# Miniprotein binders against tRNA-specific 2-thiouridylase MnmA (mnmA): the designs that were tried, part 1

Every score and structure here is a prediction.

Target 1, 344 residues: tRNA-specific 2-thiouridylase MnmA (mnmA), of Desulfotalea psychrophila (q6aiz6)
Amino acid sequence: MIKNITGIAMSGGVDSTATAILQKQKGPVLGFFMKLNQPDYETQRDRVSQIAQKLDIKLEIIDLTEEFQEYVLKYFSASYFKGLTPNPCIICNKEIKFGLFQQAILRQGVERIATGHYAQIHKTAAGYQLHKGVDPHKDQSYFLSRLSQEQLAHSIFPLGGMHKGAIYDLVEAHGFHDFRGTESQDVCFLEQDNVVDFLEQTAEFSASSGNIVMNDGKILGKHKGLHRYTVGQRRGLGISYPVPLYVINLDVKNNNVIVGENEQLFHKTMAISDIHWISQPEREDLLHASVHIRSTHKGAQASVILKENNRASVIFDEPQRAITPGQFATIYKDTQVLGSGVIL
Below, numbering starts at 1 at the first letter of every chain, in headers, positions and changes, except where a header shows other numbers.
F, E and O are the ipSAE of ESMFold2-Fast, ESMFold2 and OpenDDE, as the mean of both directions, binder to target and target to binder. V2 is 0.75 times the mean of E and O plus 0.25 times the DockQ between their complexes.
Where letters were taken out, [cut] stands.
The coordinates of atoms that the task and the answers printed are left out; those that the model quotes come from them. Centres of patches stay.

## First folded at step 1 (miniprotein)

Design F1
Fold by ESMFold2-Fast, scan of step 3:
Order: sequence, then C-alpha cells, then structure tokens
Structure F1 (fold): chain B 344 residues (1-344), chain A 82 residues (1-82)
Amino acid sequence: as target 1 above (344 residues)
Amino acid sequence: SKVYIFVLVETDSPEEAKKLAEEIKKLAEELGLEVEVTIEGNKVYIWVEVEADDPEKVEEFVKRVEELAKEYGAKVEVRIEE
C-alpha cells in the first residue's frame, strides 16, 4: 500500500537518530537494528527501542550474530594470526551492514536504506560514486571503500552533507539531550577496545613468545605474541635503548617483532592486492591518485601502477609513515573513492 | 628482504618515451631483474624489485638507466626503497 518506504539502520547513537529524524520528515520509514556479537547488546537494544518509540518509528531487530562471527570475527582473528593488522569495519560494511543486513531489509519491501554514515553518494550516467563527507573530522568514506554499485544503489547517507555540530543541534531540537559526550566504540565487539584480550580469550589465541630484534638480528627483549604489536607502536615494548624505537615489521616466519628508529617507518612504495573498484579507472595501467593507508591518514599523492589479478604497485610522491600490512589502501580522485586494496 | 627501485624518466616526446622504455626493459632482462614499465605521454615510470643481498645489481641498473636517460637528453629521478 505504501509506495515509498525508507529503511533506517538504527544503532541508538546520535548519527542514526539524526538520520531517522531527517528521513521521517521525507516520508514513511521503518527502523532496523542489527543483533551482532556485541557485549552491550541489551543496553544498545533498550536505547534504540526508546529512541524508535519517541520518534514513532516501528523497529525490527535482525539477528546476524552467526554471520558476523563467520565473516568478520574469523577474518579478524585469522589476520592477526598471520601477523597482519585487519580492518574489521571495512569487512563488516561490505559483508554485514550493506550486505546481509541490507538484503534482509530489502526482502521486506523496502527500496532504500538510510544510514548515519558521513559520506556522499552521487548518481551519474556511469553509475554510483562514493564521495567523502563534507565534515573533514567525521568523513567515513574510507570504511565504505569496498561497497558495490548495487549496495550504493540501495543506500542513502543523509548526513554526508552535514557537519557533526549540526547533527547534535538537530537531535537536541527533537528532545534528545543526552548524546553530547557519548563515544561510539571503534570496534563494536571489543570491550574497552582491547584487541589482545579478545584474541586470547574469545579466539583461543595461545601466547607464542619470541624475540624483539633490530634489523641486524640483535636481540633487545622478549615478546608475548605478535598479535600484541602493531607497525608504528612505540609504547609497551619493554626495551631500553639510547633512542626511541618503534615496531617497523612483524616477522611471522621467525616469530620476531622487528624494531627500529622512526626513520625506518617511512616508505615510498607498497604493493596492494585484492583491489575492489567502486568506479573503475578509464586507463588500465596507471592512475595518479591520493591514497589513504588507514582511516586517520590524510591521504598522499601517488602513482598507482595497475597489474594483473587485481594487484598494483603504489609509489608515493613523498615517503609515508607506518605502512601496515593487512590494512586497506583506499584510492581517491579528489573527494571520490575509486576503490581499495589490501596492503601487502 | 627486497629493495624497490622507482625510476621516473621524462623525455621530450611520446616516441622517445617508448624507445627508452624498451631499452630499459632490455637492460632489466640483461641484469636478470623483474621490472614493471608504464608510459604516460613523454614520461616513463619504472619499478624494479631486487633482493637486498644483491646490491651490485641495484647500482649497475641505476647507473645504466642514468646513462640511457643522458643519451636521450631526458630528466631522470631515481628513488630507492629498502
């Protein structure tokens, strides 16, 4: 009977609440909440239910606990086991939030789903483009870099053209005064964002002790597992040296944490694999673009040499600090996300 | 461990870029090096992967690329990443 119902991904946070307010003003809506492997599920459920009730929005809960474990948690644990640093949010967006969750909502007769993401979707004759949100401190386009054309076609990001301050003003104008000072977790399944505790307790990681060494093999100390270390890490090494030392590499084969001076963290080149294109470049051999090697990276101008089997070599104009294997390199043309690959 | 060599050569014409790219590919084959070469207009982008245990090959390749670029009157930029 209703010709144009919009689904709203509601999490109980300020961004999804603002999204619900804006979309309800434009027409009939249905709210949807994901049940995942989150430790605060009951608290989050109660909060989103109260928000939906206050906004007079029907809320449905979609249980994706098993799928989240299969697609996100196994990926996360397997990556650390291989000495790689994963990005579970990118995988969660691709497989769960805009994958199985979106598919479940669409099966209910909903044509489009609004989410609280700070990013923009532009429809062009050549297809859908993903663009940065206008608030430079809140842009989330990096985390959406693996979405398909079909996933973008069914999505709307009402907050992409807004600044975070305006979002707080909007929810407060509608009677939500308790959102200021609330912080969302970086990773929804971690208590206090403790990666080590999660891996050792939930994923059944055994602590495999090894050496902390310099490039020349000089032993400076012992470590209690490679999963406790990240490229660029300075603190928690428990080693003494005349100058500050940083994790520059994880050597899985020899079970070593390799440390060095800050200068050794700077590299001009990297290889990427498993490239996914949202907007495929017209030229198939070379691309000049801004490359983001992590979500907090401001982006760096680079030449991307495209190879067979969805691989590329990236040569930066200037050396980049702490290039981390397992993280995603997202390729931008100005504000547009072209695609992303996995850093090798 | 691997050493990556990036060479950018800027020539006066697209035709010179193509000729220089082919000569650089032959040089890499002669030295037993794996090389990727991409041409954009009058510019040649070269990426070479070398084992760190073979520094003489790195030095020889860079030297001979600079000599080839000089013969063409081309501008050359060499970056070495360990």
Scores: ipSAE 0.013, ipTM 0.504, lowest interface PAE 8.6, mean pLDDT 85
ESMFold2 (binder alone), alone request of step 1: mean pLDDT 79; pTM 0.739

Design F3 (from F1 with Y4K F6T L8R K19W E23L K26Y Y45T W47R E60F R64L E67M)
Fold by ESMFold2-Fast, scan of step 3:
Structure F3 (fold): chain B 344 residues (1-344), chain A 82 residues (1-82)
Amino acid sequence: as target 1 above (344 residues)
Amino acid sequence: SKVKITVRVETDSPEEAKWLAELIKYLAEELGLEVEVTIEGNKVTIRVEVEADDPEKVEFFVKLVEMLAKEYGAKVEVRIEE
């Protein structure tokens, strides 16, 4: 008979632990832990090893440190050099977690890999669809918007139909009582503070001091590099003004951080490029859809006007706050992710 | 066959009519629609000619014009001729 072994992406967190418990109930499993350039690697490794032992799951470590540097950190540095705000989690999912990590696991004779992501995969006659997880406070479909049909075909998301409370109940029923009230120990090098340090120390980033200016050209202060600022940022500007001011734009050409009042952050239009389709629309010129401009965005109705070379113009029904160049715009039809593009 | 759609929009001012006409022209160009727009005072007349095999694009454009007009408090009348 055919041996059907499922791979489990284990990180030592509550979600991957619940995923391992659920998948082991359905058949034989192999656990895999991804080694990157993460600051808490040794602590995370020890925790995931203990969990795997307790669940009687064989665990293998796959070292992708060099590939993470090549595919994720290079993208990240290049984006900041252009004055853009990248989303490294989306690229890490596409290139590393569901790319090279998934490929390494598949080479060990497994056909499917289960991960602790809160999202759903629906198989249809037209292919695989990516859908939002049912828990609205935990949905991670935005971060998976660049996955290919092949990557989805080899993936299982057991938690997509569950609420976070039920996950805690499940792990506690299996003897894991220490997850409630603890902060996530899945510490990523891509946290903002570590990234700034990386750009300044490792990438040989040439940042000249420039001015923090209002839209009328009034100089309010000096900055130590555009890479330290993000559209919508209120704190850490080091300027004093009678009313609250926010970063409204980064001007690479003049090396200026442009600040203004909150109202100036609202825009009705944006352009996107490098569109990747998970499920390409049957119409090729226009769609009306919900567009998410960042992971925390609830989505906004918009007209998406499709152009050549995987580009589009997006016109929102209502103005949206803090549209940020370099971030991803993810296009939804109800709960379904159709695809995503890079905001220009 | 071709379907002809006429949308008449009545605004509160000539300035408002000009702005709506420009926005509608922009949206039509982005959608690849051939649109004739005429302005007479505070009234805008939009004529769209489209192939019957692409009804969804027409329905979308009409709905979008209606939504924009409502946002402006303008009066809208739609007429479809085959």
Scores: ipSAE 0.000, ipTM 0.199, lowest interface PAE 17.1, mean pLDDT 80
ESMFold2 (binder alone), alone request of step 1: mean pLDDT 76; pTM 0.703

Design R1
Amino acid sequence: SPEEVKKLAEEIKELAKKAEELGDEELAELIKYLAELVEFLAEKGDPELIKWLADIVKYLAEAAKELGNEELAKLAEELIKKIEELEKRE
ESMFold2 (binder alone), alone request of step 1: mean pLDDT 67; pTM 0.547

Design T1
Amino acid sequence: SPEELRKEVEKLLEEIFKLMEEARKLAEKGDPEKIERLEKRVEELADKVKELEQRAKELGSPELKELIEWLRDIAEYLKELIKELKER
ESMFold2 (binder alone), alone request of step 1: mean pLDDT 81; pTM 0.762

Design U1
Amino acid sequence: DPEEIKELREEVEKLKEEAEKLRQEAEKLGNEELAELVKYLEDLIKWLEEAAKELAKKGDKELVERLKEAIEFLREIIKELKEKIEK
ESMFold2 (binder alone), alone request of step 1: mean pLDDT 77; pTM 0.699

Design W1
Amino acid sequence: SPEELRKEVEKLKEEIEELAEEARELAEKGDPEKIEYLEERVEDLAWKVLFLERRAKKLGSPELKEEIEKLRDLAERLKEEIKELKER
ESMFold2 (binder alone), alone request of step 1: mean pLDDT 79; pTM 0.736

## First folded at step 2 (miniprotein)

Design D2 (at its last look DockQ between E and O 0.09; V2 from the best seeds 0.00; counts 0 for: pae E 20.1 > 1.5, pTM E .360 < .8, other shape alone 7.186 > 2.5, unsure alone 59.043 < 70, end hemmed in, 1% free, placed apart)
Fold by ESMFold2, look of step 4:
Structure D2 (fold): chain B 344 residues (1-344), chain A 109 residues (1-109)
Amino acid sequence: as target 1 above (344 residues)
Amino acid sequence: SDELRQLIDYAQEIMRLADQLGDRELQDMANQAVDIARQAINRGDVDLIELALDVLWAAMDIAQMGSPEVAQRALDLVDRIRQAAQSGDTEQVDRLYQQAEQILDSLRD
């Protein structure tokens, strides 16, 4: 008999708990909890430890705080200085959760790592495919669009074929009755405000004040740094105007936040760069696909014109609202994630 | 716009799910959220519509879990935001939105 150990990414929420329950039924498991810059780390650690103990799972803590801090400072600060709005969750999944964390777990001798993501991995003769989770309101495949074939090969997503209600039923059947209505520790804590606060606390961070302007140049106020603003943002502008105004562009050259009315946020075209393919398209020049410009985007049909150097022009059938440079455009064929690129 | 239409379509699906569950409080909350969304459409307040529907979806998840009181408090807060917006009290709108985001984070389970 061969003993293959499955690693369980445990974070103290209902999804990771359900994952641990499901995988322990299938074979030997070892639990892993990742220490980063989590708010309330001690509370989360205690909760994860209690869950692991109740499930009779040995828990190991992997401290990646220094690696995460260095990565966040280098990558995200460079993006913000360029007037881009990076997506912390996509990059954390690629580089930390399925990168350094997964590698550390594999070095412990486990075969594969299970996480509580609502997404599906399908193995085919041509390789691994990433697909949407079946619960359309919990699907997390957008955030996993940068994963490599090797990362997928070592991953298990037991919740991908389940709906959230069934997950609560499962954990309650195993003695966990306090998850309903409780804040989940499985959610990403890397919100833009958290990253901005982290960057501003470093002695090396510097940002220039500038103006908040209309397209015609009218000055409406001042800003404390372009890094505090995102295209499509309405709140936090600190200005008064007869109609709602939105950030429509971040002008790095002049250090201006350009604002305008909602209709100015719609565009039919965009450029993307640094494309990563989970599944290579059949043609190298053109594809027709559903493209999602953010996690909550409904997906829009587009012609994706592939260019050299991992770039593409994306032409939507209909204009899309708040295309945001620095975020990721994720390319889908039906339920399959083909890949993603950085919006320019 | 298409985003507003999509939110309305989701609200209608949420109402169907609430009816299947037979939860009278949840059915009332779904109707209230739809009414708030329809009133916010007349003002073009997409952020309020999206927040109301996110809260409603969280409320239905919580109702399946048996904790509808938390969802009702969140929806009451969304209705207070609607009232503040109608009165033009922008400071209260901003305060209430911050509170709603905290509650919504606790509901997005």
Scores: ipSAE 0.000, ipTM 0.175, lowest interface PAE 20.1, mean pLDDT 77
Fold by ESMFold2-Fast, scan of step 3:
Structure D2 (fold): chain B 344 residues (1-344), chain A 109 residues (1-109)
Amino acid sequence: as target 1 above (344 residues)
Amino acid sequence: SDELRQLIDYAQEIMRLADQLGDRELQDMANQAVDIARQAINRGDVDLIELALDVLWAAMDIAQMGSPEVAQRALDLVDRIRQAAQSGDTEQVDRLYQQAEQILDSLRD
């Protein structure tokens, strides 16, 4: 009946509200709110409902609580069990937000879904490209690095070409005057139940004590489980040494936390596996690119040597601090996301 | 020390960014981190220098976000880490540091 109806992913935040305002100006829209097992669900739901009513947008709630547990929380706990540091936000985007949530919306006859992400989609003859948002302080392209061509084809990011200040101006012009000074906080599951408590109580995690050791095998103390430690961690080691010591890596096979001085956290090389390509390079076994090793990393120039089975070696121009196994390395060509792999 | 120099450099950078953003709370956090560093120098307390550096790294990430609601949430996280460290609750400090990157990822996503 309705052509080119746009779905809006509404969360009750300023970004999704601005997205709804912009898309409603362009044509008919339907709002969708994702129910996960979030600690503040009822408060968030009420806020989204009020925003949708004020904007005269019909809102539907899609319950993905069980799917979130299956695809995100199991991945999260399994990663820690392997001595890896996961990125649940990247997996949530791939499997839930742009996966099952998008699929549920499309099944209702919606053609495309707009979200409040600060990233850009460029349609080319060769397919869809993912690009950084223009606001460098808000760019979220790293978190979207695992999206498929199909997921990008059904997505709209209206905020990708805008700066955050303009977003506040927009929502205020439409009667939303509390976002700039609000104490409203959307709480993720990690804040209600911290990582250690979640893993030990809800993930059926069996932790065993082991040793905190130097690279040479010298035992400095005992640990209460590898899942309590992350590469780069300084505090809570409970060990005595003349200089500050940091977690260098986790040795699952021997159940050891390996520690060393800050200088030992710097490496020029890393390996990545399970590379997902948004825009796969053609005819290149070597590419020069900017590689982001975590969301807070500014990116570093590197040579990426492509190997069999979606693997690569990454050689940075300058040593990088705290390369963390299990995190994602996202490969950029200027503003374009080419793809991402899991750090080994 | 190199860590102390890095701390001072980061504090100055955060104060500059906070001024540009008009964010008084970020500037106050940077000033508090400088005060912690001064105390650490006087006592030779490496743990306090590292705490100040951690606070500054978090504050710098907050400044880069450019979002008041996200900044407030991240400020709360940093304050929780600081309070736990000052109270001697090393177990809670460990837990919050273990979560810090993932919480910041969630706030930026």
Scores: ipSAE 0.373, ipTM 0.723, lowest interface PAE 3.6, mean pLDDT 81
Fold by OpenDDE base, look of step 4:
Structure D2 (fold): chain B 344 residues (1-344), chain A 109 residues (1-109)
Amino acid sequence: as target 1 above (344 residues)
Amino acid sequence: SDELRQLIDYAQEIMRLADQLGDRELQDMANQAVDIARQAINRGDVDLIELALDVLWAAMDIAQMGSPEVAQRALDLVDRIRQAAQSGDTEQVDRLYQQAEQILDSLRD
């Protein structure tokens, strides 16, 4: 292992650029860019190449197009067709970015990969802990909630202790002035395409029109396939009702979109499955923790009742809005990511 | 989640830029924040709405330096929007944002 070289995951965004700058200051680096069949791959590649050149970083392209399709896109499509709202970024991080991509980098003799994620890794006697980034608005620890100890051992998050403003200042000080006002391209390659359009282009697309219904079974209209709707969604329903209605559930069995009033979006309880622990809690059958039900959720205090088969019941202290099946619930103790599960 | 993240990143950048930019540019950024909020409303994402509101609040705070009266009206509206967002009344939020846009437009003159 070339102990002194850090691999840099370069995406062409401000965060990866800042990461490259910071790591280059610490020692020798190699740049790596993932090819994932991005619609704008060539543009991204060229941008990354320019950044790498400006920073005098050797850039290698790792093609993971097929792997991305297999591990992320299929999951994404299949989830929607099951009436679930996927989180492809969590899967991509686990399987691709910190999975196959990291492994490919490590095989080249690089000891660790640095990424522009806003999270922190704390090495302890008990192993690696994942913590929130210090910038609460940029914290990406939620998306890293499925990483293994091994993946964490080979990861560096230079930005985890920084605020976004400081990142811009850093890259500007190094002659990169074009990042302000630009959207971060670093998060997910699925975003450029309308989710609906993407799904409808899949070979597995078989979604059919069905009914939009109230809880009492009253038909209010027709939907154009369950994949077009997510819990909490209001627009695009095409229904007329005296009060605002929201998608409260997707009934895949009956091919119904169930709608209701805002109050019906609030639930105190949920179930989660396929729990992955980054840090195993001291095996108490009951854990009081902050639970985030989506990437943007501020977290809510809850009792997590551990069950068999990596399942848990989560009871929030206060009802939470738009708990969405298929999303991930991330369990925190203070800033520490304990683990995550799939919301049922 | 990725689209939401992009929106969050964009909103945060708007907030930052709002702190640094002149009145006209600030207005443009505020409008962009409103657009983000609208998208959030469309999706029923209250957290994203709150973020957009924070950005808009920051923009209005800065705008107060130029037109305190108009800014105060805008701030009052932002508070109402936040309250509506917290209640989950996305229609009211949307209506209030339309009003906010009108106020912001008035700051361009």
Scores: ipSAE 0.000, ipTM 0.222, lowest interface PAE 17.3, mean pLDDT 81
ESMFold2 (binder alone), alone request of step 2: mean pLDDT 58; pTM 0.401
ESMFold2 (binder alone), look of step 4: mean pLDDT 59; pTM 0.439

Design F5
Amino acid sequence: SRIEVWVYFSGSDEQLQRAMDEVRQIADQMGLTLEITIEDGQIFVLVEAKGTPEDVKRLVDEIRRLADEYGADVQVYITRE
ESMFold2 (binder alone), alone request of step 2: mean pLDDT 64; pTM 0.565

Design F6 (from F1 with G41D N42G A52T D54S K57T A74V)
Amino acid sequence: SKVYIFVLVETDSPEEAKKLAEEIKKLAEELGLEVEVTIEDGKVYIWVEVETDSPETVEEFVKRVEELAKEYGVKVEVRIEE
ESMFold2 (binder alone), alone request of step 2: mean pLDDT 74; pTM 0.688

Design F7 (from F1 with E23A V48I K57A R64L V78I)
Amino acid sequence: SKVYIFVLVETDSPEEAKKLAEAIKKLAEELGLEVEVTIEGNKVYIWIEVEADDPEAVEEFVKLVEELAKEYGAKVEIRIEE
ESMFold2 (binder alone), alone request of step 2: mean pLDDT 77; pTM 0.710

Design F8 (from F1 with V7F V35I V50I K57Q V58L V62L Y72L)
Amino acid sequence: SKVYIFFLVETDSPEEAKKLAEEIKKLAEELGLEIEVTIEGNKVYIWVEIEADDPEQLEEFLKRVEELAKELGAKVEVRIEE
ESMFold2 (binder alone), alone request of step 2: mean pLDDT 76; pTM 0.693

Design Q2
Fold by ESMFold2-Fast, scan of step 3:
Structure Q2 (fold): chain B 344 residues (1-344), chain A 90 residues (1-90)
Amino acid sequence: as target 1 above (344 residues)
Amino acid sequence: SPDLVDRIRQLMNAIDELADRGDTEAVERLMDALFQIAEQAYRLGNPQILETVWRLIDAMEDLVNEGDIEQAREIAQTLEDIARQLDQLR
């Protein structure tokens, strides 16, 4: 692109503020704030406007409320309807933040968009690679595992090589003293509303009572809908048993919540589908890689057996707890994100 | 519901009390309950705070398994601080 202007995704938080400070030092910038279906919109808007004014950055608001509902909230509801546990943040990054939001910003003549994400982008002859941020307590590469080559080509992550302590020092040096003790300024729709209430208000969602059963079919009680349960859940089951019981699976076909002991939550194998590759391996039937089954998972060494139609079987070296259908399995080679798939 | 943050807070207090008594089995069971609560909180769309909660639970589990009850207690205090932060977002 021939323009030299960098766009800054500003949210009013410490990370986006630090990003704006760093990028403004390097050249001309434009700030952009995303309007979604967030309950704290007015408060967040006022905060980000105040920050932009103090930094002398022109701020534009891009309204993506309708698109957020279409791409994120419908996905969320549909997943629970199927007895799956969604990851709306990965979908929001793919479809909204680095999709429609990025596209809208680029149409305004900016070359690239900087965000406050703790991850790294490396440009190679084979394309763009996504890598973990250097701060192990802040790495966000898991949530970015579905980004395309095009989305990475237009992105900058200034914080990927920095530790969180240095970020607080940076913003304080520029007159922002109130960020310590406040990790998130963003309150999304799902954070404020009860998930169960939201799902049950959906016109297409029908709640049906079914059975809570052990793996052998023994009935222990009744449930009020599969969407009220997730794999690993211990509380809210309303059943009595001599030992602690956990949700080990959701059986949509029979409308059963399957429960068992903690040991039954550990599995050595899983299947994944709908694999998206950021950096596809060159014709390997088998990968030896670290697989992250949720954002908080440290990663576990596994053999990934690649199959047709963007599917794979994953065999962990050690059994993993609470593998959850609908969540994303992200495949890492050292610090590099190769891709991710949906857990079946 | 104000319920979720209050449950996290109560469980952290219970972990601290059980750690003081050296009941590692009970601490492990309560940490399992915190894992479930963290999954539920993730469904509410706050992955940044939850990421920190999960990492602290993992660290506390490691310390309990090593018998370092004092450091496990320090992590429990940090979890309480995070529960108060989640309460502010409500």
Scores: ipSAE 0.000, ipTM 0.198, lowest interface PAE 17.7, mean pLDDT 79
ESMFold2 (binder alone), alone request of step 2: mean pLDDT 65; pTM 0.506

Design R2
Fold by ESMFold2-Fast, scan of step 3:
Structure R2 (fold): chain B 344 residues (1-344), chain A 90 residues (1-90)
Amino acid sequence: as target 1 above (344 residues)
Amino acid sequence: DTEQARQLIDRMTDLAQTARELGHPEVANLLDYAVDLAQFAVEQGDLDLAQWLIEIARYLVDAAQRMGSPELMQRAEQIADRLEQILDSR
């Protein structure tokens, strides 16, 4: 086993570049880049290769194209087919970035892998805790809420205790002057405008028109496929009504987009399933915690009632807008991520 | 129903105290939360929240059973039955 060599997940972005700089200062490093057959692969490969050369870091490319298709793209398509709104970034982190990619790196004798994530890992006697990054505008702990104890044990997040401004200063001090003022973060294929086209290319998605209806069954118009609509959507409905209408639910069984007024998007309660615990509460059947229902959600205080089979009921102190089935609810105790579940 | 709801809240408060005296602070904490939520639901007139309080009451029955207290199990069942009666009257 290669003692004290740290693996660096390098993507060609400012965060992974800063991570590489910081970890190289602490000891010997090896760079690793994922091939996922992303549309910009060749451009990204060339960029990360240039950065690795500039930093004098040996770079290896790990091809996970087939695994990304199997674990992320199939999940994505299947979720939309079921009328659910997926979070492919959370699944990609669990299955690919900290799963198969981390495992491939460890098999080369590397003990730990550093990534450019804005989150913190605290080692305790009871295991590893995941915490929010200190920069509130850059915290990525929500997207890491499904990581296992084993995955955290092999991970380093050097940027978790830093603010983004300091990251730009660091890379500029090392001759990287072209990151500031750009959105040079890693972009997943599924975050492109071709999501609808991708879904319609699968055998499971036909160009089936259906109805846009009120909750009482009144037909207001036709839709071009359920996969084109998301809970909370106001634009692109193509319907006429005296007041603004929003998608409140997707009815797969009847192939209907259900619409209503903004007030109908607010709910105090939700159920979650398939809870993954990073730090499970010890014999606590009810906890009062901050629950984040999407990556852009600021978090809301709630009572979380724990049930059998990794399920829970969540009762918010205040009604929350646009609770979306298929998204993840992440449970926080202060800055600590306890776990996350799938919204039903 | 406001009078019946207030009586239920009082009984849930008494049950929480009983759970503490029997050495079951977990059940007492669950009942304290249920009381807070019941007061909120009554004030808001929220049937959805009231329905979820029945879920809490049923969970309390399961929790009391796991702790091996027949008295707490019986009282938790009474709370669940009373919440259902309140919802039926709405």
Scores: ipSAE 0.000, ipTM 0.268, lowest interface PAE 17.5, mean pLDDT 81
ESMFold2 (binder alone), alone request of step 2: mean pLDDT 65; pTM 0.512

Design T2
Fold by ESMFold2-Fast, scan of step 3:
Structure T2 (fold): chain B 344 residues (1-344), chain A 88 residues (1-88)
Amino acid sequence: as target 1 above (344 residues)
Amino acid sequence: SDEQMAKRVEDLLEQIFRLMDEVRQLAESGDYETARQLIDRVTELANQIESLAKRAREMGHPELADLIQWLADIVQYLIDMVREIAER
């Protein structure tokens, strides 16, 4: 007999519960819950413990609070000081969830870990491919765009081929009736407001007031620090103007928030750096692909011109709204994630 | 097709001139480093126009290829001029 034990990343939500149900049907499992000192930790811990008990799954809690602060919060601080808008979920997936958490689980003697992510892994002769989940309203492949071949080799996404409605039906069939109508939006403790508060509490951080200006330099008001603003932002500017104004750019050199009309947010070109390839294209000079510039972006057709040092220029077929420096541009070939880079 | 190729050239030129205006504004404000980065992006778009000229020639449209190449040459001249200004 070969002992095939699968680790289950359990969070107390409907998706991880469904994952645990499906994987337990295929063989022996061990449950693992990640502690990051998230605001709802105690409630989440109690919920996941009750679920594990009901499913007869042994649960271990892995505390990664200190590592989370080191890898994710320092990244956040550095990005905001450079006037960039970071993505915490992508970095958390790379460094914590599929990094240190996965490594800790593997040390328990399991070779594969199942998570409740809506994405697909395809094993090919050329390696592992990451693909979109089949439910277009739940696809999470964007947030997984920085995963390595090794991280994918140890991962299972049982929900990638399923629709969210079927997940609710599955958990209800197993006696979990409380999930429907409480659609689990991950309450991201790293939402912009929480990060801003963290940055301002740092002993060496001083929020510098500056000007909110039009492209021509006309001053319309004062801002309370560049880190409080995001490209595309309409609300909270505290300025008066005859037409609606949006944050167009953050000017770190002059300490200005640059505002303009909605039309000024549309650009056909951008540059990306620090490209990570999950599946590097055979042709390295030019790709025509769909590029996603943020998690909520549905993707846009573009020419990706590959350059030295993991850099590229991206030229969209149609202008795209609110291209934001510091966010990730994820490159797709149909449903396949090829890789991602940091927007400059 | 000929019509699709002409539209692609028009789209590239529109992007180039928009970026060139941004380069000029940045150079006038003294941000020469950012201006140089945008000039690199403009140069990449100009190279695409040259590639379209070569493609038109290979497709048996030498008159269209000559026109597209002439446009690429003009754009390169403008890039060189703006690059000299930004280096100051």
Scores: ipSAE 0.000, ipTM 0.080, lowest interface PAE 27.5, mean pLDDT 78
ESMFold2 (binder alone), alone request of step 2: mean pLDDT 81; pTM 0.756

